VH-VL binders against Thrombospondin-4-B (thbs4b). Designs and how they scored, part 3

Target 1, 176 residues: Thrombospondin-4-B (thbs4b), of Danio rerio (Zebrafish) (Brachydanio rerio) (q8jgw0r23to198)
Amino acid sequence: ESTVYNLLTSPDCLPDLLHGGLAEQGVTELYILTTFRIQPGTGNTIFSLYNPRDNSKYFEFSVFGKANKAILRYLRRDGRMSAVTFNKLNLADGEKHRLLFHLKGLEVGHPGGFPHSQGALPVPGVELHLDCRLVETLRDLPAVFNGLNNHQAVELKTMQGKAQEGLEELKLAYGD

## First folded at step 21 (VH-VL; from z2 with heavy chain T103V, light chain L30E)

Design a1
Fold by OpenDDE, look of step 22:
Structure a1 (fold): chain C 176 residues (1-176), chain A 121 residues (1-121), chain B 112 residues (1-112)
Amino acid sequence: as target 1 above (176 residues)
Amino acid sequence: QVQLVESGGGVVQPGRSLRLSCAASGFTFSDYAMHWVRQAPGKGLEWVAEIWYDGSKKYHADSVKGRFTISRDNSKITLYLQMNSLRTEDTAVYYCARELEWVYDYYMDVWGQGTLVTVSS
Amino acid sequence: DIVMTQSPLSLTVTPGEPASISCRSSQSLEHDNGYNYLDWYLQKPGQSPQVLISLGSNRASGVPDRFSGSGSGTDFTLKISRVEAEDVGVYYCMQATHWPYTFGPGTKVDIR
């Protein structure tokens, strides 16, 4: 059975999920689906997972309109920030676009702990799909999705906009 | 060091054409939108034109539409302004400027020293 | 086109005293994304323009904290808390919400 969270209406579900909820449920794959519209000539951060205590970023996706690119910034397991640039995506053209982040190879267990599953796990990574097209494969997994410790607070910031620009959908899903 | 250097200015008669160049250095030119801004002697700043990183979008002020054309050659790391049908009111120092982009924040953070265009009979 | 106005057009300030410049637009500069694309530029004598403020209130890198921008919609203000000699020049507001971009007429700031 699939579980779907509407993060626009229930952003408060994230802390529990990321502080061990996913691991407890044995989640090894995760989907983030977003639908947004950005007007030409501008850009925006579609969503950002961050630590509200120090404003450090865990996982952030931003669109640069005039440069016609997007950047995924994320905290790596080694504690450093990484940035992946997606060029020529045409995300800021006034049209609706849907992005799907397919996160694979999530570790089952608590941060710093041993995996509870003996099964074969897929290679950790993120696949980015734009409007049903695979546009990028990242052979790395943001640390935030492998669990946060009790000292790491997390919140979700989402894109704001008026009628012609904004975030229409942001969902987190896992399961069958 | 990030730098913009304008060239091509001079004295021309009305109705003539002139092409300005702006040579960029010290940054990845193809990642930035560029602008032309002019300033008539003793007057204020006037936005002239903008071109996006790959030339896919161009915008011109009404005062120059149909006469001026902004372009760029990313392989040459150069911005251009083709000025046709020049008028006396086009007399100005012409600046090229780089637009810095931070997601939703945009501004012209680097300017050249400008090149003087004088249109006179 | 959006018409930009500034007031005053000229200002003489005693060093150490505050200064305030108003900028108005003929229509709202609020973009659909909720931001106001209003920039402030300073042109010092004999120099090229330089950015001070973007998005109405974002201080550009390297800009002293004595400079601040405020406002939204059609009314914007640039403030200098303590004017210094190096602040002499012409200040321009520019809207970049709509093409074509348009500058205000400029405000000349001098030191008494």
Scores: ipSAE 0.576, ipTM 0.840, lowest interface PAE 0.8, mean pLDDT 92
Fold by OpenDDE, look of step 21:
Formats: structure tokens, sequence, C-alpha cells
Structure a1 (fold): chain C 176 residues (1-176), chain A 121 residues (1-121), chain B 112 residues (1-112)
């Protein structure tokens, strides 16, 4: 059975999940679904997982309207930041867009650890789907989803908007 | 080094046409929206036009709509302003500017030195 | 079109003293995304314009911290905490929330 968390209404569930909750539940795959609307000529950070103590980023997705691109920034398991650019996505056209992040190969049983061995994860990666279309596959997994140490705080920041802009959906799901 | 260089300015009579060019260098031109801004002698700045990175969107000031057209050739790394039906009030230094965009923040971070257009009888 | 106004139109300041320039828009500059797209540009004598502030309060890269921007909606302010000789020029606000973009008339800042 699938478990779904609405991160817009229950963002407080996120720390427990990332501090070992997912691992304890044996989660090896994770889905992040987001629906948003951005007007032409603008952009925004759709959502960001970050450490509120030092404002360091764990996982962040941003849209650039005029440049017609998006950037995924994430902390790698080796402690460095990575950035992936998605070009020509047309995400800032005033229409609703749905993105699905499919994270694969989460490490089970290692809460708070940053595994260095790539061999421990058979197929770690992230697939990005835009409106049901696969647009990118990353052969890397953000460290935050493999668990945070107890000293690593995490908080969710989401985009704000009014009538014609906003984050309408942000869900985290796992299970069957 | 990031640089913009305007050219094509000169003296023209009213009703005539002129085409300005802005040559970009030192950056990936096709990733940036571009602008034209003009300044009449001894006057303030006036926004003229904007074009998105691939030319898919164009915006013009009301004062130049129907007469001026912004365009770009990314293969030539050049921004253009086609000016038709020129008027004396179009006399100005014309600047091209790059728009730097970071997420929700954008502004004109690089400007050329400008090219003077003089419309006179 | 959104009409921009500035006050004062000219200002003479003693070096080391603070300066303040007001910018007003005929309509709110708050975008649906919650941000105010109001920029401040400086044009030094004989030079091209250069950006100082974006989004009303975001200081551009390389801009000294003596420059600060504030405001929202229709009222914005540029402040210079300690005016220096190199700050001489004409300051323009520009709204970029709605097309067409529009500049204020400019404020000439000179040193006494």
Amino acid sequence: as target 1 above (176 residues)
Amino acid sequence: QVQLVESGGGVVQPGRSLRLSCAASGFTFSDYAMHWVRQAPGKGLEWVAEIWYDGSKKYHADSVKGRFTISRDNSKITLYLQMNSLRTEDTAVYYCARELEWVYDYYMDVWGQGTLVTVSS
Amino acid sequence: DIVMTQSPLSLTVTPGEPASISCRSSQSLEHDNGYNYLDWYLQKPGQSPQVLISLGSNRASGVPDRFSGSGSGTDFTLKISRVEAEDVGVYYCMQATHWPYTFGPGTKVDIR
C-alpha cells in the first residue's frame, strides 16, 4: 500500500522521514509530485529542502521563465553540490505543470549516513517527468533522501503566489 | 569578458528607416533575454523593447509600437532593432542591455556603450 | 502604462552624508508571485547605466552596501548611507512588473 504525504499541509512530517523514517520503513523508491503555475516573464523556486541552521541546500527545484529553463540543485553523497539544468521546458507560460521526481535506489538501513560506495545501490538515480513525459534521468541520488544525521536539520521552503501563480501540489509518496 | 557593442546609429531624415545592431560576446547569448533602452539628449532613460532568449516573445514600448521591431539572430550572436518611420523624437542614444535572470530575480546587468541616432530634417 | 515618478529630481549632498530618493508607481508593482519588480539604476556622467538594486531591495553583485532599497506596492526608496564622490550621477527607478517597462524621470545626485 502506498503512503502519501501532503507536504503543503503537513511539512512537519518531513524531518522524521529524512532522519531515518524512510529507511526504517524500507523505502527504496520515492516519488515527489508537484503542481505549480508560473506566469510568463517570471520564475521561482518551486520547493527547497534546506538546513535552516546555515541555509545550506539539500534539494531545490527552480524555474527560470524568460530563460525557459529549470535547475535542480542537490547535495551529493560526496558532500558537494550538483546542479542540473533543464532547457526549453516551457514551465512559465501561465499554465499548470506537473513534475514528478522518481527517486530510485534509496539506501535502506543507513539513517543519517552518506554512503560512499556506489556499489551498495544497484541503480541509484532520479527520473524527472514533466506532464507525463520523461525529460531527464540522473544517475545520481541526492544525499538528503538517504537520510540525514541527527545534527542536520531540515526544513521545506515552498514558492508563494497569488491568484495566477502558486504551488498547488507538493506530495511525497512511497510504497506499492 | 562579457561585452555588448551597439552599431548602426547615424543621422537620418524623418520617415526613414534605420537598423541598429548589438554584437554580444563573452557569454552564451541565446540564454538571455535582451533589451533596447534609449536616452534622448539631456533626458532620462526610456525602455524601448525586450526579446526573449529564443525570440519567442517580444515586447515594445507604446511609443515605438508599429514602427520599431526588436529581433535577434542567435547564430550571429546579434541583437537588432529595426526602426521604421523615424521621428525627430526618436533621436537618442540607443543602448542594448542583457537581462540577467536568476529564478524570480532579473535585471539588466550588462549594457553597451550605446549608439547615437539623430533624426533631423 | 505604469507611470513612474521620482522625488526629488535633484539632490546635492555633502560627502559622507546620507541621501534618499523616492520612487512611486501609478499602480502596484507587486507581481502575482509576491515580488515587486522595481530596479534602481545609476548612470554616472558619460557612462552607461548600471544596476544597483533589483526587486526593490536586492542589491546587485558588486554594489556597495551603502546602497539599499526598500518599499513595496507603489512606494519605493533608494538610500545611500554615506554618499561618495563616485556616487554622482542620475538615479533611475524602473518597473518591470508589467509591460511595457517604464523608467522614472531620474534623480540627479551631485556633491556639494
Scores: ipSAE 0.520, ipTM 0.829, lowest interface PAE 0.8, mean pLDDT 92
Fold by ESMFold2, look of step 22:
Structure a1 (fold): chain C 176 residues (1-176), chain A 121 residues (1-121), chain B 112 residues (1-112)
Amino acid sequence: as target 1 above (176 residues)
Amino acid sequence: QVQLVESGGGVVQPGRSLRLSCAASGFTFSDYAMHWVRQAPGKGLEWVAEIWYDGSKKYHADSVKGRFTISRDNSKITLYLQMNSLRTEDTAVYYCARELEWVYDYYMDVWGQGTLVTVSS
Amino acid sequence: DIVMTQSPLSLTVTPGEPASISCRSSQSLEHDNGYNYLDWYLQKPGQSPQVLISLGSNRASGVPDRFSGSGSGTDFTLKISRVEAEDVGVYYCMQATHWPYTFGPGTKVDIR
């Protein structure tokens, strides 16, 4: 009953999932996996869930080309944008790297200020693993994974140009 | 206040050496790649050299390769250009410039006022 | 080295009127990441250069929106929608896609 989407070949399924499809399936946690290689010198955005009408970022991960930095930008549940800068992540080094975003505590089935269940949901948040090592924990779940309404357009953008050949995997997985 | 101040220019004879310095202030120097750009009197701009934030990579224009060396000392917050075997065509105002990088976007966003190097017999 | 050319090399504009400057490169400036590293710099009389545009079209912080850049590949344009007295100076395009970085020859903009 586990589900895996290859977002490099089937990106158009993702808006439906974010506009309620995760809630319909009772999904409480999911994983986003990406494997990439970036040459030194110029950076790129590995993936971006964004609003194509105004270019605002729901959930976006980018890598610097010269500096040993990466940045995660996301829309918070309170409507404000947040950015997390990762210093000392040497990702644009020409080598293969694997990132895993573990999103937990999705509240699509339990709206409100208090849980309806007997504490079945874990604490909402995102864990980021780089090459099998936990490097960051966010205690708040980015708003995009709480379900978008039909006024919130969303698209997936990945690496641009010939550098896109260095994006080997981008997958979304969930289920037990 | 972000500022770059070049120094070390002057009048020198051909074949001599000179070292330029660029003192930085108002920002974290070690986060930025740096450049030298020159402008001969009455002429256009010519890129001279680049050094990455940690000094790991250095690039020089063909016109100065083998004679000029860009370097930096992040503990002294200073950029350098060692200029050897100077020629009359090296006469120019020399600017240092900071490179701003944001993911894939990079450009020279802050420039010094320049220091004049005159190479004459 | 990538040869950069600019056209015109000089122009005189009536205040409040538009101006357009072309920049061409000897090979494509599109990098493997899909971006064109074509910058525009302005050097006002007696001053150091200042950046106007990066990536062909991105205005740098604090640059008035009357400045706009466009183009891709080998052909790029800087437009000034309404030229003001403070816009007088020499405009340089510069490519940063291919080492070594190279400037165009400059376009001198004067007002009448």
Scores: ipSAE 0.634, ipTM 0.830, lowest interface PAE 1.1, mean pLDDT 88
Fold by ESMFold2, fold request of step 23:
Structure a1 (fold): chain C 176 residues (1-176), chain A 121 residues (1-121), chain B 112 residues (1-112)
Amino acid sequence: as target 1 above (176 residues)
Amino acid sequence: QVQLVESGGGVVQPGRSLRLSCAASGFTFSDYAMHWVRQAPGKGLEWVAEIWYDGSKKYHADSVKGRFTISRDNSKITLYLQMNSLRTEDTAVYYCARELEWVYDYYMDVWGQGTLVTVSS
Amino acid sequence: DIVMTQSPLSLTVTPGEPASISCRSSQSLEHDNGYNYLDWYLQKPGQSPQVLISLGSNRASGVPDRFSGSGSGTDFTLKISRVEAEDVGVYYCMQATHWPYTFGPGTKVDIR
């Protein structure tokens, strides 16, 4: 069974999902898909899952306006912030781009869980696909997707200003 | 130590040309957009020109358009300003400046000491 | 071109007292991405300019917290909560939302 949330119209699903809801449903893989267009010259943050109490970033993807660069910032499971810079990624070119985050190896919340496939559970990590090409693999899973504790607030922030029109799609999906 | 050093200033007559250089050190030059900003004696600051990281985009103030050309040579780690058809109004200290870019935040975070250009007959 | 004005053009401040400088643009500085590209620069006597504030309110790295910026649209303010002797110089606002980039005329700050 597949489940798809449109985060541009219904972001209110996120607190429950990220405060244990994914684990309670036994979700081991998650997809975040975004489709966007950014004009050259001035960058923007495509989306950010963040803590509104202190503005720390759980999982945030941003595109530079002049450099051929993008940056992913996220909170690691060890509590440290990580930043991954993608050089030679020309995303602020006025054209439509599709970015898929494939998050794997999420913790199962049910006691006594077994592999969901014939082999071991997927290796924890994130695969990033840009326009159907694998661009990056992270071997650590951002902490936000393994469940926030009750004291960690979370909100979604997206592209600001009139540039919001360039964010055509932001979806969260899981299951089959 | 991040540093920018301008050179090539001097006294010239109207109608002549000069080329200013800005030597950079202490950072990866090809990661930064660069600017020229000038200040006439006793007056305020005036933005002159910008060039992007790879030289693909160049922008000039209307007061110098067609006469000045910003350029860069990333292999020599140097920014240039070619100034043709100089006028007395171009008399100023010329600063080069590095632009910091972080997603949507942009500002000139490092400036050189400036080089004086005097256009007088 | 966007015309930038500053008020006052000159002020003298007793050390330890606050100072406030206004900057106004002839058009809104809100960019399509929602940010206002209004920077503040300080030029100390005999020195090159140095950045203090970007985006109307973001302190640049290494800038003391006694400096703060506020405002949006066409009206912006730089405040110094306690002026020190090292704060003497000319303060310029600059807009970078619209081409070409333009500076205000400067505000000279002196100590009594």
Scores: ipSAE 0.605, ipTM 0.828, lowest interface PAE 1.4, mean pLDDT 89

## First folded at step 22 (VH-VL; from a1 with light chain W99F)

Design e3
Fold by OpenDDE, fold request of step 23:
Structure e3 (fold): chain C 176 residues (1-176), chain A 121 residues (1-121), chain B 112 residues (1-112)
Amino acid sequence: as target 1 above (176 residues)
Amino acid sequence: QVQLVESGGGVVQPGRSLRLSCAASGFTFSDYAMHWVRQAPGKGLEWVAEIWYDGSKKYHADSVKGRFTISRDNSKITLYLQMNSLRTEDTAVYYCARELEWVYDYYMDVWGQGTLVTVSS
Amino acid sequence: DIVMTQSPLSLTVTPGEPASISCRSSQSLEHDNGYNYLDWYLQKPGQSPQVLISLGSNRASGVPDRFSGSGSGTDFTLKISRVEAEDVGVYYCMQATHFPYTFGPGTKVDIR
């Protein structure tokens, strides 16, 4: 059984999920699927998980039009920000593109990211797929997906304005 | 240190050609779009041309279309402006500028000191 | 081409006093992505231009907070809350929404 959230229509589901909901449900793998179109010469932040209190970022994916690159920025478990650059992805070409983030190795039952038992859990990481092609594998899991503390607020920001028409899909899914 | 240095300016007669160069240092040149901007003596700024990081896109002002061509050699870390059929109104200090790109924000954050081109009979 | 205008064309300010420069475009500068690509540049005497503001209101790195930009569509404003001697020069607005990019005529700011 799989659970799918449409984050474009139900962004308010995120706080409960990220404040222990995923852990309580025993979720060890998570999928984020997005479909978008960006015109040549422009760039934009496709989506961003952030703290609205101080505008700090948890997990953000941005596309650069002229430089033909994308950047994934995320908060690490050690409290530092990480940025991963993807070059020559051709995401700003006026065509529709689908990205899949496969997050694996989520910690179960430990809100706040302190592991007590690592049994047969896979190595934490993120796989990025572009149009069904594996583009990159990160051997690191953004801290936000291991659970936020109660004092950490979270909201979703997506492409805005006229560019909003370019974001067609943003879904979060998990299941057995 | 990030730096741009223009060269190739001088005095030429109308109808002649001149090629300007802009040598970049202190940054990954191939990651940035580049611009030429000129300023006639005692006048304001005028955008001349833009070239994308890999040279895949080029744009020119209408005042120079068909006469000027922007280009770059990333292996030499150099930006060029080929100027043909020069006119007296092309007399100006020519600046090269780096365009900083951050997602959807674009602006010229680094400028050279400029090179003077004088077109006179 | 987009025609840019500025007002005033010259301004003399007493140090410590505020200054305001207006920039107008002949057409809307709102891009399809929802942003207005309007930059402000300062050219100090004998120097190359330097960026102050991008996207109408984004202060560039290293730019003092006394500089601020506002506006959208066809009307934009640069404000200096407290003018200093180092702020002397010519201020240009530039639109980068439509090709070809075009500059305003410039506003000369001097100190009294």
Scores: ipSAE 0.779, ipTM 0.905, lowest interface PAE 0.5, mean pLDDT 94
Fold by OpenDDE, fold request of step 23:
Structure e3 (fold): chain C 176 residues (1-176), chain A 121 residues (1-121), chain B 112 residues (1-112)
Amino acid sequence: as target 1 above (176 residues)
Amino acid sequence: QVQLVESGGGVVQPGRSLRLSCAASGFTFSDYAMHWVRQAPGKGLEWVAEIWYDGSKKYHADSVKGRFTISRDNSKITLYLQMNSLRTEDTAVYYCARELEWVYDYYMDVWGQGTLVTVSS
Amino acid sequence: DIVMTQSPLSLTVTPGEPASISCRSSQSLEHDNGYNYLDWYLQKPGQSPQVLISLGSNRASGVPDRFSGSGSGTDFTLKISRVEAEDVGVYYCMQATHFPYTFGPGTKVDIR
């Protein structure tokens, strides 16, 4: 059975999930679904997982309103920030768009290196689907989805101000 | 080094046409929206026009609408301003400027040195 | 068109002292996305303009921390905590929320 969290209404669910909740539940794949509308000439950060203590970013997706591009920024497991640019997506065209992040290869178990009780885990990565079309595959998994340490706080930030009215959906889902 | 260099300025009579060019270097020109801003002698700054990175959208100040046209050739890494039906009040230093875009933040971060256009009878 | 005003139009400051420039717009500069597209530019004598602040309060890269911007809606302020000789020039606010973009008249800052 699949579990779905509405992050717009229940953003407070994220800390527990990312501080070992997902691992404890044996989650190896995760889905983030977002639906939004951005007018031409404007851009915005659709959503951002970040550390509120120092404003460091864990996982952030932003749309550019003039350059016709988007950027995914995320913290890598090696502690470095990565940025992936998506060109010619036409996300800021006044139309509704649905974006799906399919995260694969999440590590199960405690950060303490407990052997995975389950078989060979798939290669960690992220698939980005736009309006039912696969647009990008990353052979890397943001560190935040492999679990945060207890000292690493996390919060969700979505489109700010009036632009938030353009964010219609933000869901996190996992399960069979 | 990021640089913008304007050219094409000069002295012209009212009613004549002039074409300004702005040569860009040191950055990916096609990734940036571009602007023209002018400054009459001893006066303040006046926004003239904007063109998006691919030329898909153009905007002009009301003072120049119907007379001036902003354009770009990304293959030549050049911004243009076609000025028709020039008036004495069009006399100014014309600056080209690059617009930096970061998500929801936009501002003109690089400016040329300007080219002087003098419209005089 | 949105009319921009600045106050004062000229300012003479003793080096090391603070300076404050006000910028007002005839209409709200709050965009539908919730941001105020108000920029501050400095034009030093004999030079091209250079950006100081964007979005009313975002300091551009390379801009000293003595520069700060604040405000929203129709009222904005640029502050210089400690004016230096290199800060001499004309300061312009510019709104980019509505077309056509419009500049303020400029504030001339000089040192005593």
Scores: ipSAE 0.786, ipTM 0.906, lowest interface PAE 0.5, mean pLDDT 94
Fold by ESMFold2, look of step 22:
Structure e3 (fold): chain C 176 residues (1-176), chain A 121 residues (1-121), chain B 112 residues (1-112)
Amino acid sequence: as target 1 above (176 residues)
Amino acid sequence: QVQLVESGGGVVQPGRSLRLSCAASGFTFSDYAMHWVRQAPGKGLEWVAEIWYDGSKKYHADSVKGRFTISRDNSKITLYLQMNSLRTEDTAVYYCARELEWVYDYYMDVWGQGTLVTVSS
Amino acid sequence: DIVMTQSPLSLTVTPGEPASISCRSSQSLEHDNGYNYLDWYLQKPGQSPQVLISLGSNRASGVPDRFSGSGSGTDFTLKISRVEAEDVGVYYCMQATHFPYTFGPGTKVDIR
């Protein structure tokens, strides 16, 4: 059975899921699907999971309006920030685009937590598909999806202004 | 070390043409949108034109539309302004400028020294 | 074209004192993405312009924190908390929300 959250209408489920809810349900992989349209000229942040207390970013995807690129920023388990720049992606072209983030190998980690490995699970990482084509593979999993402690607040923000009308879909899914 | 150097200015008669060049160095030219901005002697700044990093889009101020054409050659690392049908009111120092872009934020972060164009009979 | 106005057009300030420059546009500068594309540039005597502020309030790299920008819509303000000798020059606001981009007439800032 598949579980699907529409983050545009029900973002309030995210804190519980990210504060251990995914681990409690034994989730080892999940999907984030976003469908958007950005007009040329000015970019936008499609979505950002962030800490509202200090404005640090757990997992954020942004598209440039003029340059043919996008950037993914995320917080690693070791506390360092990572950024992946996608050059030569024409996403701010006024056309609909669909991105799928396939997050694999979710685990709680450390003694007293869930086992790191179970069966045929994929290695930890993120696959990014653009318009049904794989465009990037990361062997690093954003720390936010392995769970936040109770000192790490989290909120979702999405595209701002009238541009938010171009954000058609933002979903989180897991299960069969 | 990031540098923009304009050239091609000079004195010309009304109705004639002139081409300005802007040589770039110290950065990857093809990653940046570029602008021309002018300043008549003793006057304020006037935006003239913009061209995107790949040349796919060009925008011109109404005062020069149809007479001036911005262009670029990324293989020669050079920005151009073709100025046709020059008028005395086009007399100005012409600056080229690089646009810094970060997602939704953009502004002209690096400017050249300018080249003087004088249109007089 | 969007008309930009600035007030005052000239300003003489004792070093160490604050200064404030207003910029007003004939139309709202709020873009569809929610940002106001209002930049501030300084042109020191004999020099090319240099950017100070973007998006109404975002300080460009290397700009001292004594410069701050505020405002939205049609009314914007640049403040200098303590004017220094190196701040002498002409300050221009520029809108980049609507084509063609347009500058204000400039505010000349001198020190005593």
Scores: ipSAE 0.547, ipTM 0.818, lowest interface PAE 1.4, mean pLDDT 89
Fold by OpenDDE, look of step 22:
Structure e3 (fold): chain C 176 residues (1-176), chain A 121 residues (1-121), chain B 112 residues (1-112)
Amino acid sequence: as target 1 above (176 residues)
Amino acid sequence: QVQLVESGGGVVQPGRSLRLSCAASGFTFSDYAMHWVRQAPGKGLEWVAEIWYDGSKKYHADSVKGRFTISRDNSKITLYLQMNSLRTEDTAVYYCARELEWVYDYYMDVWGQGTLVTVSS
Amino acid sequence: DIVMTQSPLSLTVTPGEPASISCRSSQSLEHDNGYNYLDWYLQKPGQSPQVLISLGSNRASGVPDRFSGSGSGTDFTLKISRVEAEDVGVYYCMQATHFPYTFGPGTKVDIR
């Protein structure tokens, strides 16, 4: 059974999930689906998970129109920021584009704080699919998806657009 | 060090052609849109042309449309301005400039020193 | 084409005093995405132009905080809270919302 959250209509569900909800549910894989449109000659941040207390970033995807690139910026488990550049994606062409982030190897925590390691765990990573094409595989998992501490607040910021620009879909899904 | 160096300027007669070059260094040239901006002696700045990172989009000022063409060769890390049918009013220092792009923010963050083009009979 | 105007065209300021330059566009510079693509550039004597402000109010990297930009639509302002000797030059606003991009006529700032 799959669970799907519409983060555009229910962004307030995200903090609970990231503060242990996913772990409690034994989620090891997570999907983030987004659909957006950006007009030529501009760009935008599609979505951003961030700490509202200090405005630090956890997980952010931005599109650059003129440079025809996108950047995924995320907080690593070692506490450093990482940025992955995707070149020649052509995401700012006035057309709708769908991105799928497949996050694998999420750590499952038990209420007792013990990591559950059963067998060969998949290598943590993120697969990025653009319009049904795998465009990148990251052998790293953003720290935010392995759970946040109580002192780490999180909020979702989404792209705002006018007219023919905007974020049309942002969903988080897990389960079979 | 990020640097732009213009060349190709000189003295030409009206109606002649000239090709300017802008050699880029110190950054990934193919990731940036580029501009030409000119300045007549003792006058203000005038935007001339823009070209996107891969040359897929080109824009020209009305004052130069049909006469000037912006282009680039990313393999040579060079920006060009082909100037045809030159007029006396085209006399100016020509600057190449890099456009820094950050999401929705765009501006010319790096400029060359310029090359002087003088059109005179 | 969008016509850009600036006021004043020249300004003499005592060091340490504030300065303000107005830029006006013949049409709104608000892009469909909601941003105003208005830049401020400074050309110091004998130098190439350099960016100060983008998007009307975003200070470029390395630009001192004494520089600030404000405005939207058709009216924009560049302010220098405390003018220094190194701020001497010609200030240009440039709109990049509509093609072709167009510069203002420039404002010459001198020190008294």
Scores: ipSAE 0.552, ipTM 0.840, lowest interface PAE 0.8, mean pLDDT 92

